# Designs tried in a protein design chat: VHH binders against p53848r504to814. Part 12

Target 1, 311 residues: p53848r504to814
Amino acid sequence: TYIMAIFNATPDSFSDGGEHFADIESQLNDIIKLCKDALYLHESVIIDVGGCSTRPNSIQASEEEEIRRSIPLIKAIRESTELPQDKVILSIDTYRSNVAKEAIKVGVDIINDISGGLFDSNMFAVIAENPEICYILSHTRGDISTMNRLAHYENFALGDSIQQEFVHNTDIQQLDDLKDKTVLIRNVGQEIGERYIKAIDNGVKRWQILIDPGLGFAKTWKQNLQIIRHIPILKNYSFTMNSNNSQVYVNLRNMPVLLGPSRKKFIGHITKDVDAKQRDFATGAVVASCIGFGSDMVRVHDVKNCSKSIK

## First folded at step 3 (VHH)

Design g13 (framework vhh_h_nbbcii10_fgla)
Fold by ESMFold2-Fast, scan of step 3:
Structure g13 (fold): chain B 311 residues (1-311), chain A 127 residues (1-127)
Amino acid sequence: as target 1 above (311 residues)
Amino acid sequence: QVQLVESGGGLVQPGGSLRLSCAASGFTFSSKYSYALGWFRQAPGQGLEAVAAISRSGGSTYYADSVKGRFTISRDNSKNTLYLQMNSLRAEDTAVYYCAARYRLYSSYVPSDFDYWGQGTLVTVSS
């Protein structure tokens, strides 16, 4: 299981009032300390740099501002002689193809796209042109301002163009009474599968793609828990759809799965904790559950507390 | 009642350009729900195919591989109108073009997921 540590390169992460940034040197020193701490516990570290908040209803930074916040920092990390470069994996949290292009130029390894290409139709072309790059294809609906209104998952979405649907775990496939209980994960899987096929059709390779069902994005707290429990279904899921006079087989089986439960509101629902820092202690238990249900990577704010839960 | 009305179709020579418009009534593009808007086409003797789609904010677009680099989708929320700018037209672009709207799924571009449809406008690319 891999741990992906979050580093926010936004004003709100560095000073009271959110108007001032730490300079590049100070941010680099924070990253170096984070990497040293993680490498004490793990053979490698994955750092996910975010230059723009993807929190539902947040005000989006401009593309130019996102580049100014994130790209010089990524470049500084890659040029640092204080870091064991062979053990540091860099990810950028962006849904913008132009930001992804700039990040790739300065040495990022992973594009973490919360929108699965929904927010920028040129994203898949950028990923396809860079076959060495890993792409995290995340599930959401709508846009940043509306996703919370679209958490309604119905049988209608499953029926119209879907010809064959399978869960390849024999016991799950045989239990008809689970059909109604799996509507959510099957909707999520089919929507991920549609984005997956569009990525492949644009030249992205299957080995580049890691899937993220998008905990907290277009989902209620109960739906987040249901998704975690049904990760085995997602990892064994395939379906066939009719697309423009042809049948398309969509196979999500055995794809790596990332989950980002860190500091999400649904953890507060379980534990009654509203303080994000206090939620970090509860996150360890949820992270352990995600790993137990088959998550291959977890995205977290506090690496040390989460690492203690999984060692 | 929701209604979508297409305009701008017609006969054009190969290599030419056309701009299609879709005027919406009965709902606003600034609705609190994210109405995804798109263009579909049906060529003679073929099924419906997705051409382009655009999110409520205009920040996310989709294009079919056959039209990427040639077609541009845009929306004007103040005019409640969707556009498709079609450049470098080819004989194979000949089709009836439909405007469509949906309020639930951004990740699905299959026709059955769209709630409202226009009547269609014919585009013929021929000498």
Scores: ipSAE 0.000, ipTM 0.098, lowest interface PAE 22.1, mean pLDDT 73

Design g14 (framework vhh_7ocj_1)
Fold by ESMFold2-Fast, scan of step 3:
Structure g14 (fold): chain B 311 residues (1-311), chain A 124 residues (1-124)
Amino acid sequence: as target 1 above (311 residues)
Amino acid sequence: QVQLVESGGGLVQAGGSLRLSCAASGRTFSSYAMGWYRQAPGKQRELVAAITSGGSTRYGDFVKGRFTISRGNAKNTVYLQMNSLSVEDTAVYYCAAGTYRLYSSYVESDYDYWGQGTQVTVSS
C-alpha cells in the first residue's frame, strides 16, 4: 500500500491555515521532515504538492499564482541532497494543464487531477505527451462551487448509451450484487469510465492511470462510506457504452485505486469532532477499512498516525 | 465564460423533421456536458436530451427513438435532430452547458450556461 502525504503550498488550506506558505527553504525543510517521518515506516513516500485549494466551495488561486507557489518548490525538492530521491515520488495536485506541464518540466512524477480532466480540456493531451507520467483520474461532478449539490445517484440516471455491465469477482457477488444497493458505485464507475475512454482516445495509456472515486466530492458522508465498502465492485467493474455510434468496452478491472479519507468532514460527523487536526486519530480507522476493501494508495495529512494503520 | 446561441427553430408540419444547432464560444466546450431543454406554454421546463463530454447520452421518455443529440467539438456545436415531430413537441428549446455529469441532468441547476431559446412550432 502506498502512502501519499499532502503538502499544501496555499494560504487558504483549512487544516494548515498558511503555515506552509513561507519561503522555499522553510517549505523544503517541512517536506524533508515529512519524508523522513514516512520513510521511517515505509520503503517509499509520495508527496502531493497543492498550490491551489480543491476544497469544495473554495476560491481558486489564479494559474500564475498556482505556478508561483508550486513549481519552484517542486524544483527545490528534486534538487535536494537531503532527500533519498529514489524513495521520494512527487505528485502535484492540479486540474490545470499549464500547471501540469510546468511541473513535469521540473521533475514531478504524478499529476493528481480532482476533475478527471473536466476542468481543463487540454489536460489529457499533456499527459499523453509525457508517457512516463502517472495520472490520477478522480471522480467528481460539476465544479468547485456546485459539486456539493450534485450528490444524487439513481438507477434511471444511468446513461442510455450504457449497454452491458459486468462485475467479475465472486467476492463481489457475495458482498453486494443487488442492483439497487450498487447504483452509487456503478454510477461512479461509469462516470470514471467515460473520462477514462476520453483519456485513452487522447493518447493516454492505461498504465499511466490510477483511479480515485473522490471521497467528499459530490458525495454525502453516507455515500463516502458506501464507496469505501464497494471498492471491490469498482476494482472488478467493466461495461460497454455507445460512443459515436460505436460500442466501446470500458474495463476498470485491476486498476490501482487511491482513496483520500484524511480529515474529511464525514470522519468528523462520525466522531462528532469538528477540528480537522483532531480527526487524525479517527482517520487511522477509516484508512484501515479502505485498505481492507482494496485501496492501493491512501492520501493523508498526518503520516505518522495513518502509518500505524497501514503497517 | 461560455455564450450559447441556438438556431434552426421554426414552423414544421406534423411528421416532419428539424435540426437545432447550438454554437458555443469559449475554450472548454469539449469538456462540458451539453443539454437541450424545452418549455411549452403553461408547463415546467423539461429535459429533452443530454450528452456528456465523452458522448454518453440521455433522453426524456417522450422523445426516445425520435430525437438524437450529437456534438461537434471541432465546431463547438451541439445538435438536436428531431424526427417524427408532433404538435406536443411545440415549445421553446433551450441549449445548456455545464461541467455537470449526464446522470442527473434533469436538474436545471446543474447547468452553468444557457441560451436564449429558439421557438419550435409543429402544426397539424
Scores: ipSAE 0.000, ipTM 0.284, lowest interface PAE 14.4, mean pLDDT 73

Design g15 (framework vhh_7sr4_2)
Fold by ESMFold2-Fast, scan of step 3:
Structure g15 (fold): chain B 311 residues (1-311), chain A 119 residues (1-119)
Amino acid sequence: as target 1 above (311 residues)
Amino acid sequence: EVKLVESGGGLVQPGGSLRLSCAASGSIFSSYAMGWYRQTPGKQRDLVADITRGGSTKYGDSVKGRFTISRDNTKNTVYLQMNSLKPEDTAVYYCAATYRLYSSYVDYWGQGTQVTVSS
């Protein structure tokens, strides 16, 4: 199980009025400490650098601003002599193909795209051109301003495009109870599958792709818990669909799954915690559940507490 | 706040043409499939045409060959070009935005614009 540590290169992570180079040095020092702490318990660590907030209803940074915040920092991490470069894996949290291109040039290993290519049609071409790059294909709906209003999964499907569904080679239509109680995870899987096929059609390779069902994006707190519980279904899910008058088989079985429950509002809801930092201990328990249900990677704010829970 | 604003409706003679426009705000346009639906008094809304994020189109059987849907991602606008209009095309036309194409659920509706085809 891999641990992906979140590092926000946003205004919340640096002081207004500071020198950009000095701000980068301060952030680099924080990342070095985070990496050393993680590597005390693990053979490797993944750092996920975010230059633009994906929080619902947040004002999006411009592409130029996102590049200014994230790319010099990634370059500084890769050029640091204080880090064991063979043990540090770098990810960038971006939905913009131009940002992804710049990050790849300075040594990023993973593109973490919350939109699954929905927000930037050139993303899949960038990933296809770089077969050494891993791509996290995340599930969401709408955009940053609208996703909170799109958490309606009852009776939704991809219309007549879905021909047949399977869980672990078993026809779901023959399992009435499973069919009725798994509408959410099946809809999420179908929508991920649609994006997966578009990525493959654009030249992305299956081995490049991790899937992320998108906890906290277009989902209520109860739906987030349901998704965690149903990860085994997603990891054993396949279906056939009609695409351009051809039947295609979409196999999500055995794809690596990333979950990011860290400090999500739904954890605070179930524990009554009001502060994101206070949720770190509760997040450890949820992370343990995610791993128990089959998550291959967890994305967290506090590596120390989550590492101890996993170990 | 997400808003869809229709324009271009009105009264036209049989055989005439009209172009409907729908301007989208709130940064939803590029992420959504867009469509046009119509409704006559006492009846349910029916699909006229839709267009996916990638530009693939579908038309209701009664309008195929006469109507054309298009989108302009630079202007965040979807259009419906209506040619060879018939009295049966008289209806209130609604712009719609949906995340999932071919779903019965529409995420956002415009206020509607009246199209009347009459001599």
Scores: ipSAE 0.000, ipTM 0.163, lowest interface PAE 16.3, mean pLDDT 74

Design g16 (framework vhh_3k1k_2)
Fold by ESMFold2-Fast, scan of step 3:
Structure g16 (fold): chain B 311 residues (1-311), chain A 121 residues (1-121)
Amino acid sequence: as target 1 above (311 residues)
Amino acid sequence: QVQLVESGGALVQPGGSLRLSCAASGFTFSSYAMRWYRQAPGKEREWVAGISRSGGSTSYEDSVKGRFTISRDDARNTVYLQMNSLKPEDTAVYYCAAGYRLYSEYVFDYWGQGTQVTVSS
């Protein structure tokens, strides 16, 4: 299991309140500390740099401002002699293809796209042109302003174009009998699969793709818990669909899965915590559950606390 | 003052073996990735083998894969290239380089002066 540490290069974020918004040298020092903490317990660390807030209903920074905030910082990280470069993996949290392109030029290894290519139609072309780059394909619905209104996952196992679905494991197959209990994860899997096929059709390779079911995006806190519980279904899920007068097989089985439950408000609903930082202790238990159910990577704010839960 | 000093270059017959060493001084050796490059007469300098900063990852050019092995000894500030099953085509000056990741590439700023390897009957 990999740990992906979050670093926000924005004046606001979901939970860190812009603590990391500062000049490049100050931000670099914070990242060096973060890396040293992670590398005390792990062979490598993944740093996820965000230059634009993806919080629901937030006002989006311009592409130019996002580049100004993130690209010089990524460059400074890669040029640092204080970091073991072969052990530091860099990710950029962006849904913009031009930002992804600039980040690749300065040494990023992963493009973390909350929209799964939905917000920028050129994203898949950029990823396809850079076969060494890993792409995190995340699930959401609508856009930043509408996603919270689209958290309605109805009892339909098959969408308009979907012909048949499969859950490939004798231990999981019986969950097909609980169709109304699995409608959420099936809908999420089908929508991820549709984005996956578009990525593949645009030249992206299966080995570049990591899937993220998008905890907190177009989902209620109860739905977030349901997704965590049903990771084994997602990891064993496939379906067939009609596309361009042909039947296409969409196979999500054994794809690596990333989950980001860190400091989400839904943890506060469970523990009755009002202080986001106090939720870091509860996050360890949720992270352990994610790993136990098959998560391959976890995205967190408190690397040291989460490392204790993972080892 | 940064210095890389290669040694071990010699004249060997085809099918023979040779071990090159590169001793580093004047910098924190364990902070750098290490590579071996070679330049044959009338050809461009080409990459041969690489080893990560930690030693946990190695890489090779296709023509030497399975015949050459790169390793490092951080306690002795030395990187090695074990060359087996040598061919006349391996005749070149071999260079040691120290570098770090910049952008999507490794940048190798520190270079040795080279050691001559000749493979002939």
Scores: ipSAE 0.000, ipTM 0.091, lowest interface PAE 22.8, mean pLDDT 72

Design g17 (framework vhh_ozoralizumab_d1)
Fold by ESMFold2-Fast, scan of step 3:
Structure g17 (fold): chain B 311 residues (1-311), chain A 122 residues (1-122)
Amino acid sequence: as target 1 above (311 residues)
Amino acid sequence: EVQLVESGGGLVQPGGSLRLSCAASGFTFSSYGMYWVRQAPGKGLEWVSEISRSGGSTKYPDSVKGRFTISRDNAKNTLYLQMNSLRPEDTAVYYCARTYRLYSSYVPFDYRGQGTLVTVSS
C-alpha cells in the first residue's frame, strides 16, 4: 500500500486550514521535512499538492492564481538537492487542464482530478498527450456547489444503458442475492466506468488510471462506510453498456484504488468529534480498514499515524 | 509519436572521449526519468546510467562510475552521456531509453531508440 501525503498550498484548504500557505522557501522546507519523515519509514513518498480548495461550497481560486500557488512550489521541490528525487513522487490536486499542463512541465507524476474530467473537457486530452502521467479518476456528482445534495443512490446511474453486470471474485458468488445491498458501490462503479471509457476514447491508457470512489463527495457518512466495505466489489466489477450506438465492455477489475478518509466529516460522525485535528487518531483506524478491504493507496494528512496502522 | 534519436557514436582510441546525445520528441521529456543502456557484440543489454526527471539524481554501475556522466537539458528535450577514459570493453551500441515512475517505483524502460555505435580500438 502506498501513502499519499496532503500538502495544501492554499490559505483556506479543507483538511489543514491553510497552515501551509506561505512563501515558496517556507513551503519547500515544510515539504523537505515531511519527505524526510516519510522516507525514514518508507522506500518513497507521494506528495499531493493542492493550489485550490475542492472543499464543498468553497470559493474557487482563478486558474492563474492556482498556477501561481502550485507550479513554482513543484518546480522548487524537483530542483531541491536535499531530496532523493527518485524517491519523491509528486501529485497535483487539480480539475483544470491548463494547471495540469503546467504541472507536467515542472515534473509532477500524478494528476489528482476530483471531477474525473467532468469540470474540464480538455483534461483527458492533456493526460493522453502525456502517457507517463498517472491520472486519478475520482467519483463525484454535479459540481462543487451541488455535490453535497446529490447523495441518492437507488436506481442504476446509467439507466437502461447497462446491459450486463459481473463481479469476478470467488468470495462474492451471488450478485443477485447482493443487489439490494450493493446499489451504492455498483452506481459508483458504473459512473466511474462511464468516465473511464470517455478517457480511453480520448487516448488515455488504462495503465495511467487509478480510481477514487470519492469518500465525502456526493456521499453521506453512512455511504462512505459502505464504500470502504465494498472495495472488493469495485475491484472485481465489470459491466457492458450501450454508448454512442455501440455496446462497450467496461472492465474495472484490478484497477488501483485510492481512498482519502483523512479528516473527512464522516469520521466525526463515527467518533462524535468534529474537530479535524482530533480526527487524526480515528482516521488511522479507518485507514487500516481501507487497506484491509483492498485499497492500494490512501491519501492522508498524518503520515506517521497512517504508517503505524499498516505495520 | 514517441521518438528517441541517438547520435555521437564513432570510432575512438582507448583513453579517448565521446559525448552521446539523445533527441526526444512526441512526449513530455521532463516528466520521465531516462536511461542509457548498451549492448556489446554477442552480449545482452547492460544499463550504464540513469537520471531523474530534474537531473538532480543520477546512478551508475561500478563498471563506468567515475568515467561516464549522464546529464539532461529539459528545455531542449535532450539527454547526454559524457564518456571519458574509454576502454575496449565499452564497445557497444548505446541506446537512450525512457522510464515510468508510478506508485513510488520505477518500471522497466518502455521505449528505446535505434542506438548509436561506439567502437573503442586502436
Scores: ipSAE 0.000, ipTM 0.121, lowest interface PAE 19.7, mean pLDDT 73

Design g18 (framework vhh_7sr4_2)
Fold by ESMFold2-Fast, scan of step 3:
Structure g18 (fold): chain B 311 residues (1-311), chain A 120 residues (1-120)
Amino acid sequence: as target 1 above (311 residues)
Amino acid sequence: EVKLVESGGGLVQPGGSLRLSCAASGSIFSSYAMGWYRQTPGKQRDLVADIDSGGSTKYGDSVKGRFTISRDNTKNTVYLQMNSLKPEDTAVYYCARVYSGRYTPKFDYWGQGTQVTVSS
């Protein structure tokens, strides 16, 4: 299982309230320490650099500010002689195609797009132009300000274009005492599949795509737990849908899955922890569950506690 | 079938308080965002407050600091506590359930409304 360590290149993420916002050397030193911690326990580490908060209702940084915060840092990481470059994988957390394009120029390996191309229609074209780049296709609904209000998942909310659906491992269907309990994960899978087909139609290759079902985005805390339990269903899910010309087979089977439960509010519902940092211990337990149910990658704030869960 | 029933409206003097309740039946309440909207004759409905399934809240600019939305999933009820009421708060208040389309929020159920009148 790969570990993806979060590094927020935003003012509010620094211990001094953004005093080091423009200080690339200080940020690079923090990343070097993070990499050393991860590589003590693992053969490789993925660093996910975020220049703009994607938290529900957050104020969005401008594209220019996001580039200023993230691109020089990625360049500095790639130019560092203190890092084993063959063991450090770089991801940028962005939904903006222009930011993705600039990050690719300076050596990023992964574009982590919370919107699955929904927030920026040019994203898929950028990914398609760069077949060496991995793309994380995440599930959400609406936008940053509305997604919290879109957590209703029922069979009749699905698109009319869906013709047939399959869960290929019949034993997975029996994990639920009722078939109705799979409605959420099947809805999520269908919406991911629709974005997947749009990506493929724009020239993105299947082998570039990882799936993130989007814990905490357009979902209640109980729905987040259902998604974790039903990862095996997502990894065995396929369906057909009507397109303009014909029926299209959408195969999500065996696609790599990323989960990012770290410090999410739903962990606070389980443990009654209100402070994000106090959720680190509980996050370790949830990460262990994600791995146990088939997650191929976990996105975390606290590498040390989560690394113990991976081993 | 989902049914939303509002209660708690009435006549109150300026500076007074009212608590509105919206009881939901016929569905799983906890999986839905719920909101309060108000309408004055001749105007469109305005957002008063909403609360998502995770407990995050939004308020209309005119009610911030005076109104509080909350929910009790064990009672399938959403509440609107209205303090420091003003004559301009006079309106019919509607409870709504937010239903998601694939990419755009939808409102699939509305209550019949409850009248709030603040005498000057």
Scores: ipSAE 0.000, ipTM 0.255, lowest interface PAE 13.6, mean pLDDT 76

Design g19 (framework vhh_7sr4_2)
Fold by ESMFold2-Fast, scan of step 3:
Structure g19 (fold): chain B 311 residues (1-311), chain A 120 residues (1-120)
Amino acid sequence: as target 1 above (311 residues)
Amino acid sequence: EVKLVESGGGLVQPGGSLRLSCAASGSIFSDYAMGWYRQTPGKQRDLVADISSGGSTKYGDSVKGRFTISRDNTKNTVYLQMNSLKPEDTAVYYCARTYSGKWTPRFDYWGQGTQVTVSS
């Protein structure tokens, strides 16, 4: 299992009227410390750099501002002699194709796109042009401002199958008895599959894609728990859909899966913790559940606490 | 474009040894992580061993202590030395390359595979 550490790249204010631009140097020092701490416990670490908030209802930074915040930092990380470059994997958290293109030029390995290509139609072309890049295809609905209103998953007319022979979870063996309980994960899987086929049709290769069911995006806290529990269904999921007046078989079986439960508000509903930092202990327990149900990568704020939950 | 060509597979008795080789072409080999994976019919490919561009290695639980992965950057080749072979090691063995010597949850390229059969 991989650990992906979150790093939010924000510009510093100049208290002394701009006498000193310390933003990048300070952030690089934080990254170096984070990497050294993680590499004490793990063979490699993934750093996910975010230059723009994707929090529901947040005000979006401009593309130029996102580039200003994130690209110089990524470049500085790759040029650092203080980091074992062969053990540091870099990801950028962006839904913008132009930001992804600039990040690739300065050495990122992964594009982490919360929109699965929904917010920028040129994203898949950029990924296809760079077959060495890993792309995280995340599930959401609508946009940053509307996604919280779109958490109703009720399509029961599904032409799908689950390869249960390879799923060692007794709770899903008798799907006929569980069909009402699986409608959420099946709808999420179908929407992921639609984006997956669009990516493939644009030249992205299956080996580039990791899927993220999008905990906290267009989902209630109870729906987030159902998704975690049903990761084995997603990893064994296939279906047929109609596209361009023909049937297309969509096979999501054995795709690597990322989950990012870290400091999500739904953890507060479970533990009644309201402060994001206080959720780090509870996040460790949820991360262990994600791994137990088949997650291949976990995205976290506190690597040390979460690493103790990963055996 | 990258090409990976495996060799060294074959039939061997239980307790025997084989050495697999994977020759890489079409890109800078020394910048990439390389790995060996194996697959039996009807199952997903499982990690056998991988090696980073810097030489760090990782092994699957069933092969630890019996198999050794190594690389020769002057020959653009990665090797898998397989000792104390067991019937359950029977599988098609695949060579894989990843980007910039960093292991990720993806693989840039796979070889065509080489059959290893352990039988008496």
Scores: ipSAE 0.000, ipTM 0.159, lowest interface PAE 12.6, mean pLDDT 74

Design g20 (framework vhh_3k1k_2)
Fold by ESMFold2-Fast, scan of step 3:
Structure g20 (fold): chain B 311 residues (1-311), chain A 121 residues (1-121)
Amino acid sequence: as target 1 above (311 residues)
Amino acid sequence: QVQLVESGGALVQPGGSLRLSCAASGFTFSDYAMRWYRQAPGKEREWVAGISSSGGSTSYEDSVKGRFTISRDDARNTVYLQMNSLKPEDTAVYYCARVYRGSYTLRYDYWGQGTQVTVSS
C-alpha cells in the first residue's frame, strides 16, 4: 500500500502579486520534512499538490491562478537535491488539461483528476501524449455544484444483460446474496468503465490508469461505507455493454485502486466529530479498513496518524 | 541517447585527494540536476552529493560534508566531485547520475559505468 499525502498550495502567499520565493522555500521545507517523516516508515511517498479546491459547492480558482499556485512548487520539489528523488512521487490534483500539461513539463508523475475527464474534454489527449504519466480516473456525477444531488443508484443501470458479468467467489449462495447488496458498487464500476473505454479510445494505455471510486462525490455517508466494504468487487469487476449492435468488453480487473477517506464528512457522521482536524483519529480506523478490503493507495492529510493504522 | 562517463578513480593513500569527472552527452546538460553515488562491495548504492541545474545549490551526505565538493561546468557538459581527506571507508565504485523528472512507471536516474576509488596504503 502506497501513502499519498495531500499538500494544499497556499493561496495567501500569492495574493500580494509579487515574487514569494521565501514562501515557496517555506512550502518546499514543509514538503521535505513530510517526505523524510514518511520515508522513515515507507519505501516511497506520493505528494499530491492541489492548487484548487474540489469540495462540493466550492468556488473554483482560475486556470491561471491554479498554475501560479502549483507549478512553481512542483518545479522546486523536482529540483531539490535535499530529496531522494527516486523515492518521491509527485501528483497534481487537477481536472484541467492545461494545468496537467504544465505540471508534466516540470516533473509530475501522476495526474489526479476528480472528474475522470468529465470537466475537460482535452484531458485524455494530454494523458495519451504522455504514456509515462499515471492517471487517476475518479468517479463522480454532474459538476461541483450538483454532484451531491445525484446520489441515486438504481438496479436498472445493470439490467439483466450484464448482471452476470462480475468476478466474485464461486459459491452460488454467496453470489446471489452479493448481487443484491452490490447495486451501488456495480453502478460505480460501470460508470468508471465507460470513462475507461473513452480514455482507451483516445489513446490512453491501461497501465497508465488508477481507479478512484470517489468517496464523498455523488454519494451519501452510507454509500461511502458500502464502497469501502466492496473494494474487492471493484478490483475484480468486468462487464459487457452493447454499442451500435456490437458488444464491448470492459475489464477493470487488477487495476490499482485509490481511496481518499481523510477528513470526509462521513467519518464525522459516524464518530460524531464535526471538526475536520478531530477526524484524524477516526480516519486511522477507516484507512485500516480500506487497506484490509484491498485499497492499493490511500490519500491522507495526516501521514503520521494514518501510518499507525498500517503498522 | 543519454550517456554518462565517469573517470578519475585511482588508488590513493589515506588523507589524499582525488577529483572525479563525469562527462554527459545526449541531453541538454544545463537543464538537469546531477548526483554522485558510490557502492562498496556487498553494500547498496548510497548517495554522496548533488548539485542543482543552475549550480547554485549543493547537498552532501553527512559522512562527506566538509571533505567533498561537487561542481559543474555546463560549457563542457561535465560534473565533478573533488574529494579531500580521503579515508579507507571512502573506498567504492563512484557513479554519476542524472536526476530524472517525470514518470512513476519508468522513473530512474541514468547511470554511468562507474569509476573505482581505492583508499589504502
Scores: ipSAE 0.000, ipTM 0.166, lowest interface PAE 16.9, mean pLDDT 73

